# Miniprotein binders against q9lnl0: the designs that were tried, part 12

Target 1, 290 residues: q9lnl0
Amino acid sequence: QLRHGFYEGTCPPAESIVGRVVFNHWDRNRTVTAALLRMQFHDCVVKGCDASLLIDPTTERPSEKSVGRNAGVRGFEIIDEAKKELELVCPKTVSCADIVTIATRDSIALAGGPKFKVRTGRRDGLRSNPSDVKLLGPTVSVATSIKAFKSIGFNVSTMVALIGGGHTVGVAHCSLFQDRIKDPKMDSKLRAKLKKSCRGPNDPSVFMDQNTPFRVDNEIYRQMIQQRAILRIDDNLIRDGSTRSIVSDFAYNNKLFKESFAEAMQKMGEIGVLTGDSGEIRTNCRAFNN
Key: E = the ipSAE of ESMFold2; O = the ipSAE of OpenDDE; V2 = 0.75 times the mean of E and O plus 0.25 times the DockQ between their complexes.

## First folded at step 6 (miniprotein)

Design rN2
Fold by ESMFold2-Fast, scan of step 6:
Structure rN2 (fold): chain B 290 residues (1-290), chain A 87 residues (1-87)
Amino acid sequence: as target 1 above (290 residues)
Amino acid sequence: STEVKQKIDELANKIHELAQDYGDPELQKLANEVRQALDRFKETGNPEYLYEIAEKVLQLARHMGDPEVLLLAWEILDLVFELQERS
């Protein structure tokens, strides 16, 4: 099944090629880490980490990209570039699903987050159906989040690491937090700032981590404690008895957060994977082979 | 169950607020479609009907570009997700 060094015999440069492509994109644009984190999460929680998210819709066949919840997913060209180079060196060998996992891991390290190893050997899925897309939104309750994460094998602590950790970088559009702007419990200076930022047209965005928006670190949990969380799903974590102590632990111990986030990301990347003879090795990450 | 009925009522109220605030015939049509999908959900227990309609609400809300309307669409999707967890 999955193992460390899966490609050592079949494509020895696989991980280094992905890492270089990711570095080149990240070096020019620090938002790459946020893009890849969102991509892997949206892929893995929908029918497993099988790169179903990468499939382009056609006139005859919609895909997961067709749903509004995936409209903000970006970075596909990074995966395409890595795949193109890998196909040149090692034809029909490295799955798109493994590329997503390796790329996300490397982007986390580039942004100052934890460095960790991932197992590989994933194969690409043969389906990409809009009706399979079931994702947690910005207003979901802690109880619902706990139940959803438990259904895919995650305990409460790993859930807090994934929800908060995934929001240490990246932006939220104003439409996702109008409820927070109206909440008198939100830090008053930040509320005033957000009201000004959000008065323009075209749904402007703000950084989810107001202090360290390009670093994967525990600052988001410190922001939660200070009533400065942008999204309600993040604010809920500090308010709920089931998660409050975990938020506090991460806020005061960056080493613990990084270790927990690394373990959570490793586990996330192994959800519902296809291995062995299941699925396929796509030659183009955006299309099924036949 | 009582819980399921409460979630359905919450969803219906959110849709009603959305339609009433904007006075848009297209939005009113979507509100009616969502109510019909809620009825089908009550009859069959299949939340897939609600996901299809919620996605249409989200797509329309994106065209409006109003952050409050977009948030309401996401709240509807989150309520539908909670209903799915029960099945």
Scores: ipSAE 0.035, ipTM 0.507, lowest interface PAE 6.4, mean pLDDT 86

## First folded at step 7 (miniprotein)

Design cE25 (at its last look DockQ between E and O 0.78; V2 from the best seeds 0.00; counts 0 for: pae E 11.5 > 1.5)
Fold by ESMFold2, look of step 7:
Structure cE25 (fold): chain B 290 residues (1-290), chain A 88 residues (1-88)
Amino acid sequence: as target 1 above (290 residues)
Amino acid sequence: SDPAEILRKHRYELVERLSDSVLDELLDYLLEKGVLTEEEYEWIKSEPTREYKARFLLDILLLEGPWAAKLFLEALEETDPELYEELM
């Protein structure tokens, strides 16, 4: 029920409007790509890609945003701006879930990643419960990560593409990788740099891809091979026999990585979607209709 | 002192020193108190070693913030008071 060009008849400028809004934000702040990648992932793996993450909590009604695991998700204002423009042109037509999907796709391309098509036709969810939030930490074993990704329909190759592709941009807080700083197998120059970066108050953060932190490319896999991965899970991917050859393939073939990441993102964007008469088309992405 | 800062400062030591029995008690308590979801509890229990379980638990606590860290420290004081006092 998802299809390419879902809005061609009902809102012809839908994708171009989202693209322009995303470009304007990205041009001012290259970290937009990391923000939208995280937003889409957190939305899709929590009861499907239904924009439930966007719902603001109220005093009487908590939401997925109420959970500390989502405290670092940002970029909601980009979705709001796109939605406001779309409501002026095509009232009550383009779902918030589709805006997130299109925005993330466009931000990846802007950051030098693959350009790929997404199917549209998602509708917005009618629930946003804190108890639904499920997130893996950055020190999980490869075996546990494989089980988690399998539970949402992804094989090992797709998992490696999503983990590395999701970490080629963005930051990690120092509290989450102290074990890496103490690992004598980690590149010694990077360890020294990280010790300095992590001395500040308020749990400082560092870029997960030290060489190309604002580009979606295969550099993170090269960093893994060189013992320069920041997060334990990323280092585990090169050390574990079940994932090692995939990491190597991506590290030495950027085209293969980009094609694999595009396919993985397309699959992720279709987890548990609402279509047809299910769900709603929110007029305000932060709140359920009535 | 800030409970979350105590956990951040002592993350490495906690991973090295939380025993299997203390971890099991902490997980049960934190599930009962709503810090852990049922799925998170199962994810942690499925980790292959004590160290991976401890890391996963601490990741969740630090992402949840000071309220979760406070409940963890209260439970730790009951289940391993020696470790608790050394970290304080």
Scores: ipSAE 0.000, ipTM 0.378, lowest interface PAE 11.5, mean pLDDT 88
Fold by OpenDDE base, look of step 7:
Structure cE25 (fold): chain B 290 residues (1-290), chain A 88 residues (1-88)
Amino acid sequence: as target 1 above (290 residues)
Amino acid sequence: SDPAEILRKHRYELVERLSDSVLDELLDYLLEKGVLTEEEYEWIKSEPTREYKARFLLDILLLEGPWAAKLFLEALEETDPELYEELM
């Protein structure tokens, strides 16, 4: 089972090594936090946190990366670098799944988000199948979202924390929020700005959090209240009676948000994990051992 | 023309114009063709309004890419030729 300090006896420097790698990348590119958040989410909600997302497709078989829904996921080089360093010091010891978990945690803290501990001891899965990829779109209703998150053990508050928290950094392509640009309920000033930004070719991107796009904070919820949410799902959170009060609470209490987000992240990282002798410890995060 | 680009261009219009009956037929077709999983099919069908159903469907199609978009457009041509012609 997962536990704090899982590697204390086998690879004492494990978390430090990952942290150093993450910091080096984050220091050069602060979008790393958004990248890793998305990576972990896309991995964990698809057959658990087993690093299945990291597998490259081969001529013999596709992988989860082959799915369009995973297009744009970034940060693989960070994981690879961490794995490379770990394999030099502690060969065949630290799983790719744990690296993702630790890396994401560290990147959140670097971005001003909550600092939290993660239990480790995850093992890497032996399956990466495109057919397993089932992700909700950006315009999904709150009701459907609640149902989906419930199925993986999240309550409504934790769901709101995770969705908003994940969107407090990063970008969204214009194609994902055309409905918002045409929404009369959206803040008119922002709508005008977005219309201008989205005029460019090749599906431009905008920050989901317009004010602090590189910081993990409660600002996204304030923007929701102001009808400045970019994605429909985020706007739905403030409009839906089942989530409105939670959004409001987070908007006015950053401490509460950070605590809730930390809890959500910890919980997410433990979805459907493999432990013990299940799965494997990959030496290359992009490929199964055999 | 890239089928996915067509859907992106007309995404909002499709949400507004796809009727429940057409959506149901499209969903069935896309399920049959493997564009939608059974779970996704049920999730879309369970959305509270036609608008949400259409949005959810289009989200999936656009995320899946040209392959899915192509199949959608093929089905649309059969189920709502008028709308199809307006998009092309």
Scores: ipSAE 0.047, ipTM 0.527, lowest interface PAE 2.9, mean pLDDT 94
ESMFold2 (binder alone), look of step 7: mean pLDDT 88; pTM 0.854

Design qg2 (at its last look DockQ between E and O 0.53; V2 from the best seeds 0.00; counts 0 for: pae E 5.4 > 1.5, pTM E .761 < .8, unsure alone 69.739 < 70)
Fold by ESMFold2, look of step 7:
Structure qg2 (fold): chain B 290 residues (1-290), chain A 87 residues (1-87)
Amino acid sequence: as target 1 above (290 residues)
Amino acid sequence: SPEEVRQKIDRLIDALQEAMKTGDPLEILYLAWLVLDLAFELGNPEVESLAYQIEEALLQFKRTGDPSKLEQIANKVEELIDKLQEE
């Protein structure tokens, strides 16, 4: 029941409204792409792409936002702004789940990544339970990661595209990679730089892609080959025999990476979707309808 | 192999006990992540759940500075060590 152009009859400006809102935020802050990539991933892998992550906790009920693994997810105001405009033009028509999907796609293109179409017609979920949040940490083995991605329908190539592609932009806080700073196999010049950058309180952050941190491109895979991956999981991808050839293929063929990343993002955006009469169309993305 | 898994368990127990003596919350967080990987290898939901609970309490402590979370973390790490010793 997902289709291209789902809103062309019921809300013709839907995708252009989302695109303009995303562009305005991206123009002011190039980290928007990283924020939206993380938002969509954390939403989709936790009980499907139903915008359950967007629900604010209340005094009576925690939500997926209450979980510490989600504390760094940001960019919800971009979704709110798009939803507000869409409700003025097309009341109760465009789901929050579709806004997240469209916004993430548009932010990838703005950052120099692939341009691709997404199908729309998602509806919004009716629950947001902290106990459903089971996300992998940054030190997982490749074997564990393969098992987790297989459980949601992704093969190894798709997994490598999503992990690296999700990390080609954005930052990691120093607390997430202390094991890397202690690893003598890491590029020694970068390791020394990170030790200096990570001094002091406030849990400083560094770019995961040391060369092109604001572009969605294959540079993260070249960094992995050069022993410059920031997170343990990214370093594991070049070290493990089941994934290293895929890392190399992406590192030496940016077009292949971009095509693979686009396909992977399209598949991720369709995990466990609610369509038809399932779920709802939220008026406010932060709260269930009453 | 079973021997490799057993060695990982023993090393993690030793590291957790040492981290509890020093009280370094970042070291405990790192070790909780390693335990999560082990829990998936073991197929042990109880170890997985304890590792997630330790991670959550540490992240909340880092965010809020709430010292009551340190006691919760210590109790959960002790429980995790006991469970790992039963493997």
Scores: ipSAE 0.223, ipTM 0.659, lowest interface PAE 5.4, mean pLDDT 90
Fold by OpenDDE base, look of step 7:
Structure qg2 (fold): chain B 290 residues (1-290), chain A 87 residues (1-87)
Amino acid sequence: as target 1 above (290 residues)
Amino acid sequence: SPEEVRQKIDRLIDALQEAMKTGDPLEILYLAWLVLDLAFELGNPEVESLAYQIEEALLQFKRTGDPSKLEQIANKVEELIDKLQEE
């Protein structure tokens, strides 16, 4: 089972090694936080946090990574580097799933987000199937979102914390919010800016959080209130009566947001985990051992 | 409600038809996302499958510039429209 300090007896430097690798990458590129957040989310909500997303497709067998919704996931090199170093000092000990969890935690803290502990002891899964990928898009209703998150153990508040918190950093491609560019309810100045930025067929990206795109903070919720949400789902959170008050609370209380986000992240990282003798400890995070 | 869902489907069909006329890849890609969201709500694996296929084809087109992918997309969009009309 998962526990704090799982590797204290088997690989004492495990978390330090991951932290160092993450820091080195973050120091060079602050977008690392957004990348790892998305990576962990896309892994965890699809058949649990078992590092299934990290498996590369082969000519013989596709993987979750082959699915279009995962096409924008990045940061695999960070995980690989951490794994490489870990395998040198603690061979076949630290799972890829745990590396993702630890790395994401550390990256959030570096971005000014909450510091929180994570339990470790995850094992890597033996399945990565495109057909398992069931991810919500940017235009889903709040009701649908609530239902989906409830099915994996999240209440409404935690859901709002996770969705908004995840969007407080990172970018979205123009193709994901064409409806917003045409939405008369969107802030007119922002709409005009986005129309200009999204010109051409190249599908450029814009920051979801227009003010603090590299910080994990409550700014995204303030923007929601201001009708400056980029993605429809974020705009829906402030418009829907079931989530509006939560958005407001987070917008005006960064401490509350950070606490809620920390809790959400901890819960997310423990969705459908494999422990004990289940699964495997991959030596290469991109491939099953056999 | 069922009525709301139907309205959403109708709007989506109209949008897809329009997108096919304009041939705007970004619009089609966006609509594919909408379809996936709708499929999730409907619990319709066929609609979902078609949406994923469209998305994949679009991404391939974006990467390769292969015009044959556009034809494939058009065919799948039409099939998708047909499926949506059956709902």
Scores: ipSAE 0.403, ipTM 0.744, lowest interface PAE 1.1, mean pLDDT 93
ESMFold2 (binder alone), look of step 7: mean pLDDT 70; pTM 0.576

## First folded at step 9 (miniprotein)

Design cW1 (at its last look DockQ between E and O 0.02; V2 from the best seeds 0.00; counts 0 for: pae E 12.5 > 1.5, placed apart)
Fold by OpenDDE base, look of step 9:
Structure cW1 (fold): chain B 290 residues (1-290), chain A 88 residues (1-88)
Amino acid sequence: as target 1 above (290 residues)
Amino acid sequence: SDPAEILRKHRYELVERLSDSVLDELLDYLLEKGVLTEEEYEWIKSEPTREYKARDLLWILLLEGPEAAKLFLEALEETDPELYEELM
């Protein structure tokens, strides 16, 4: 089972190695936090946190990476580098799933988000099937979202924390929010700005958090209140009676948000995990051992 | 032409033009053909408005690939031939 300090007896430097690798990349590129958040989410909500997302497709065998819903996921090189270093000092010991979990945690802290502990002891899965990838779109209703999150054991508060918290950093492609650009209820100044930005070719991207795009904070919720949400789902959170009060609370209380986000991240990282003798410890995070 | 490109080009027009009845038929067809899972089908059906349903459906189709787009267009031709002809 998962526990704090899982590697204390088998690989004492495990978390420090991951942390160092993450820092080095983050220091050079602040978008690392957004990348790892999305990576962990897309992995965990699809058949659990088992690093299935990391498997590269082959000519003979597709993987979860083959699915368009996972397009644009980044940070694989960070995981690879951490794994490489770990394999040198602790061969076949630290799972890819744990690396993702630890790396994401560290990147959040670097971005000014909450510091929290994670339990480790995850094992890597033996399945990466495109047909398993079921993710919500950016235009889903709150009711649909609540239902989906409930199905994986998350309540409404956790849902709001994860959705907003995940969007407090990173970008969205223009194709994902054309409905918002046409929404008369959207802040007119922002709408105009986005129209201009999205005129470019090749589906440009914009920051979801327009004010602090590299910081994990409650700013995204403040923007929701101001009718400045980029994605429809984010705008829906402030409009729907089931989530409005939670959005408001987070908007006016960053401490509350950070605490809630930390708890949400901890829960997310433990969805459908493999432990004990289940699964495997991959030596290459991009491929099954066999 | 690539079915996926057709959907991409006309994505928002489709959201505006698809009626509830046509949308329901499309959803049923796509479920039957295995383009949509039962879970996805229920998600789309649970959306509060026709517009939201259409948006979610098209979003899924665009990310699923050309085969999904092809099957959608085939169903559209059958259920709303006028709209289909306008897109082609």
Scores: ipSAE 0.026, ipTM 0.282, lowest interface PAE 6.7, mean pLDDT 92
Fold by ESMFold2, look of step 9:
Structure cW1 (fold): chain B 290 residues (1-290), chain A 88 residues (1-88)
Amino acid sequence: as target 1 above (290 residues)
Amino acid sequence: SDPAEILRKHRYELVERLSDSVLDELLDYLLEKGVLTEEEYEWIKSEPTREYKARDLLWILLLEGPEAAKLFLEALEETDPELYEELM
């Protein structure tokens, strides 16, 4: 099944190759961490971490990319570059699902987040159906979110770590948080700034973490406490009695957050994985094998 | 044209072409005008290369909205008029 060092005998440089590709992209563009975090989350919560999200739609066949909730997922070229290099060194050996997992782990560390080990041995899925995409929107209640995360094996603490940890980097488009800028309880200076930022054409975006937007740290939870959360779901976490203590614990203890986030990411990367003889090892992450 | 759209269209070229000295002048001006917070200014200044500084600045400007983009373009016209004219 999954194990640490799965490729030690079959592709010894696998993790270092992925790490170098990720570093080169991150060195040029610090938003890589946000892109890979979102990519892995959207892949894993939809029928498991099988890289089904990576499949490009064709004229005759839609894919998970065809669904609007996935329209903002990016960074696929990073996975492609890693796969291309891995196919030169170790043909048909390293799955796209493992590349996504390793790449995301490495991007988190580059952004100042926890360094953690991941198990590998994932194989790639054979299906990518738009109808399988079941992602909750940013205005969902905490109760609905808890139920959704429980259905894929996560407790409340893991959920809070993933939601806030996934939002400590990256941006949200103005269309996703219009309800927040109408909320009189939101920090008044930030509200005014967001109203100004959101006037532009083409659905502008803002950093979800207004203070350390390129670092994976606990600052997003401190922003939640200060009434500065951008997304409704993030503000709900500090307002709801079932989650507010966890938000507070993370806000006041960066080490606790980083340890919890690492554990949560390890668990997320193992949802519904294909191993052994299941699935395939794609040669092109964007397309099923012949 | 819309200042924010100009920045979006040309962000890659700006990353390639903004020099360290122009960036320093732009950052000082934008801090003084309240477009950048002190924390944003310090984070940008701490980046290891001019490309990272430019990238961070452009993302922040696009988040601030069209007034921030306008102030940036006004400052760019003063500090690097050749680049400014080529973007227009």
Scores: ipSAE 0.006, ipTM 0.187, lowest interface PAE 12.5, mean pLDDT 87
ESMFold2 (binder alone), look of step 9: mean pLDDT 87; pTM 0.850

Design cW2 (at its last look DockQ between E and O 0.01; V2 from the best seeds 0.00; counts 0 for: pae E 17.9 > 1.5, placed apart)
Fold by ESMFold2, look of step 9:
Structure cW2 (fold): chain B 290 residues (1-290), chain A 88 residues (1-88)
Amino acid sequence: as target 1 above (290 residues)
Amino acid sequence: SDPAEILLKHYEELVERLSDSVLDELLDYLLEKGVLTEEEYEWIKSEPTREYKARDLLWILLLEGPEAAKLFLEALEETDPELYEELM
């Protein structure tokens, strides 16, 4: 069963070790928050928060990493570093799934986002199949997105908090928003800037939050209202009647956004978890124990 | 006992129990002693709740090492002697 402070008796320094590893990486590279947010989301919505995403493929066995939607997920070395230190102090005790959860929570706080408690006690999954990966693309309709989030237990408000909150930091590659550059309703100065930025080779990227790209805050919702959202899915949130008022509420109340985002992250981190005798505690997050 | 080990052992208890007034006094003292930079001090002061301020402060102290932890414990003994005695 998940509880706060699951490791207090078996590995007292567990959360502080993860926090220090995350802080050291974040201090050197502020994009760590975006990386960990994406990692946790992609792990949790695919058969639950069991660290199945972390499994490396082999010639004989592909994994969730083999799927194109996961090609841009990064930051696995941060999880590896935390796991390595935890194995020295508390062998076979702290799951990779819990490390991902704690690391993401701490990276959000470092980026100025909400601070929130997470329950721990997750165990690691024994399966990582490409066929399980069903992730939404950046141009899906709001209606399609609502159905997908409802299927994993999330209402519309939670969805808006996760989509915007997940995009308040990080980048989008030019190939993902060419439809936005052609949209005459997009802020004309930003559209011109993006046309120039996207001329470069190797599918350049831009910050999804043009004002505060390294902070987890409500600025992305302000950008949506100003017709400055980079991705189609983000622009759809301000255009669609079912989500418009929620976007406005978050844009004008940063505290409401942060509270909603914290609650949403707590709920997401508990999707389909393995506890008790289920799953395993991996010694290497990239591979099953046997 | 190692000051840093004391903080690590009692990390979550300190996060829960350090009051706003004690935290403000600790932050001022640690800034004066050069344990906190002005940037770190302002970052912590900007946190919306006492719990977040305490967590941020303790992370910085643990990362700086036992001398920073020692100075924190000395200040805590003055500002919250009851909590200090329970840690010891």
Scores: ipSAE 0.000, ipTM 0.120, lowest interface PAE 17.9, mean pLDDT 87
Fold by OpenDDE base, look of step 9:
Structure cW2 (fold): chain B 290 residues (1-290), chain A 88 residues (1-88)
Amino acid sequence: as target 1 above (290 residues)
Amino acid sequence: SDPAEILLKHYEELVERLSDSVLDELLDYLLEKGVLTEEEYEWIKSEPTREYKARDLLWILLLEGPEAAKLFLEALEETDPELYEELM
């Protein structure tokens, strides 16, 4: 089972090593937080937090990475580096799934987000199948989103915390919000700005949080209230009666958001985990041991 | 041959090609068959554009499972056989 301090007896420096690696990368590139958040989410909501997303496709066998929805996921090199160092001091001990969990936690804190503990003891899965990847797009209704999140054990509040919290950092490609650029209800100044930014070739990206794109904070919810949400789903959160009050609360109270986000992240990181003798401890996070 | 996999594979194509009339027929059929609840039916119908309706419908089907997807495909074969043939 998952527990705090899982590696205290087997690999005492485990979390320190991961933290150091994450810091080094974050210090050079602040987008690391967004990358790892997306990585963990995309992994966890697809057949659990089992590091299935990290498996590289081969000529003979596709993986979850082969799916278009995962094309923009980044940060694999961070996980690889951490794994490499861990294998030197604690061979075949720390799972890739735990590395992702720890790394994401640390990156959130570095970005000014909440500090929280995570239980460890995850094992790596033995399956990475493209057909398992069912990730909601940015244009779905709140009702559909609620249904989806409930199916994996998340309530509405947790959903709002995760969606907004995840979007408080990082970028979105222009192709994901063409509907918003055409939305007359969107803030006119922002709409104009986005139209200009999206004129470029190769599907340009913009920050979802226009004000604090490198900080994990409640700013994204304030922007929702201001009709400055980039993605439709984010805009819908403030418009829908089932989520409006939650958005407002988070917008008003950053402390509340941070606490809620911390809880949500902890819960997300424990979705469908393998423990005990299930799965494996991969020596290379990009490939199964066999 | 998993119906749900078919829907997922052709998701964007379906969103692009399902007409309002076909969507309405599919929605009615799926409601009648109990695949959609009345609430879900109304959610989808309340979407402001054809595209949003299609996207929500498809995701609900995916969330409901293979049987729901199967019934959708069967209905599609009857309502838009050309599109169905292109998908299969």
Scores: ipSAE 0.410, ipTM 0.766, lowest interface PAE 1.5, mean pLDDT 95
ESMFold2 (binder alone), look of step 9: mean pLDDT 87; pTM 0.843

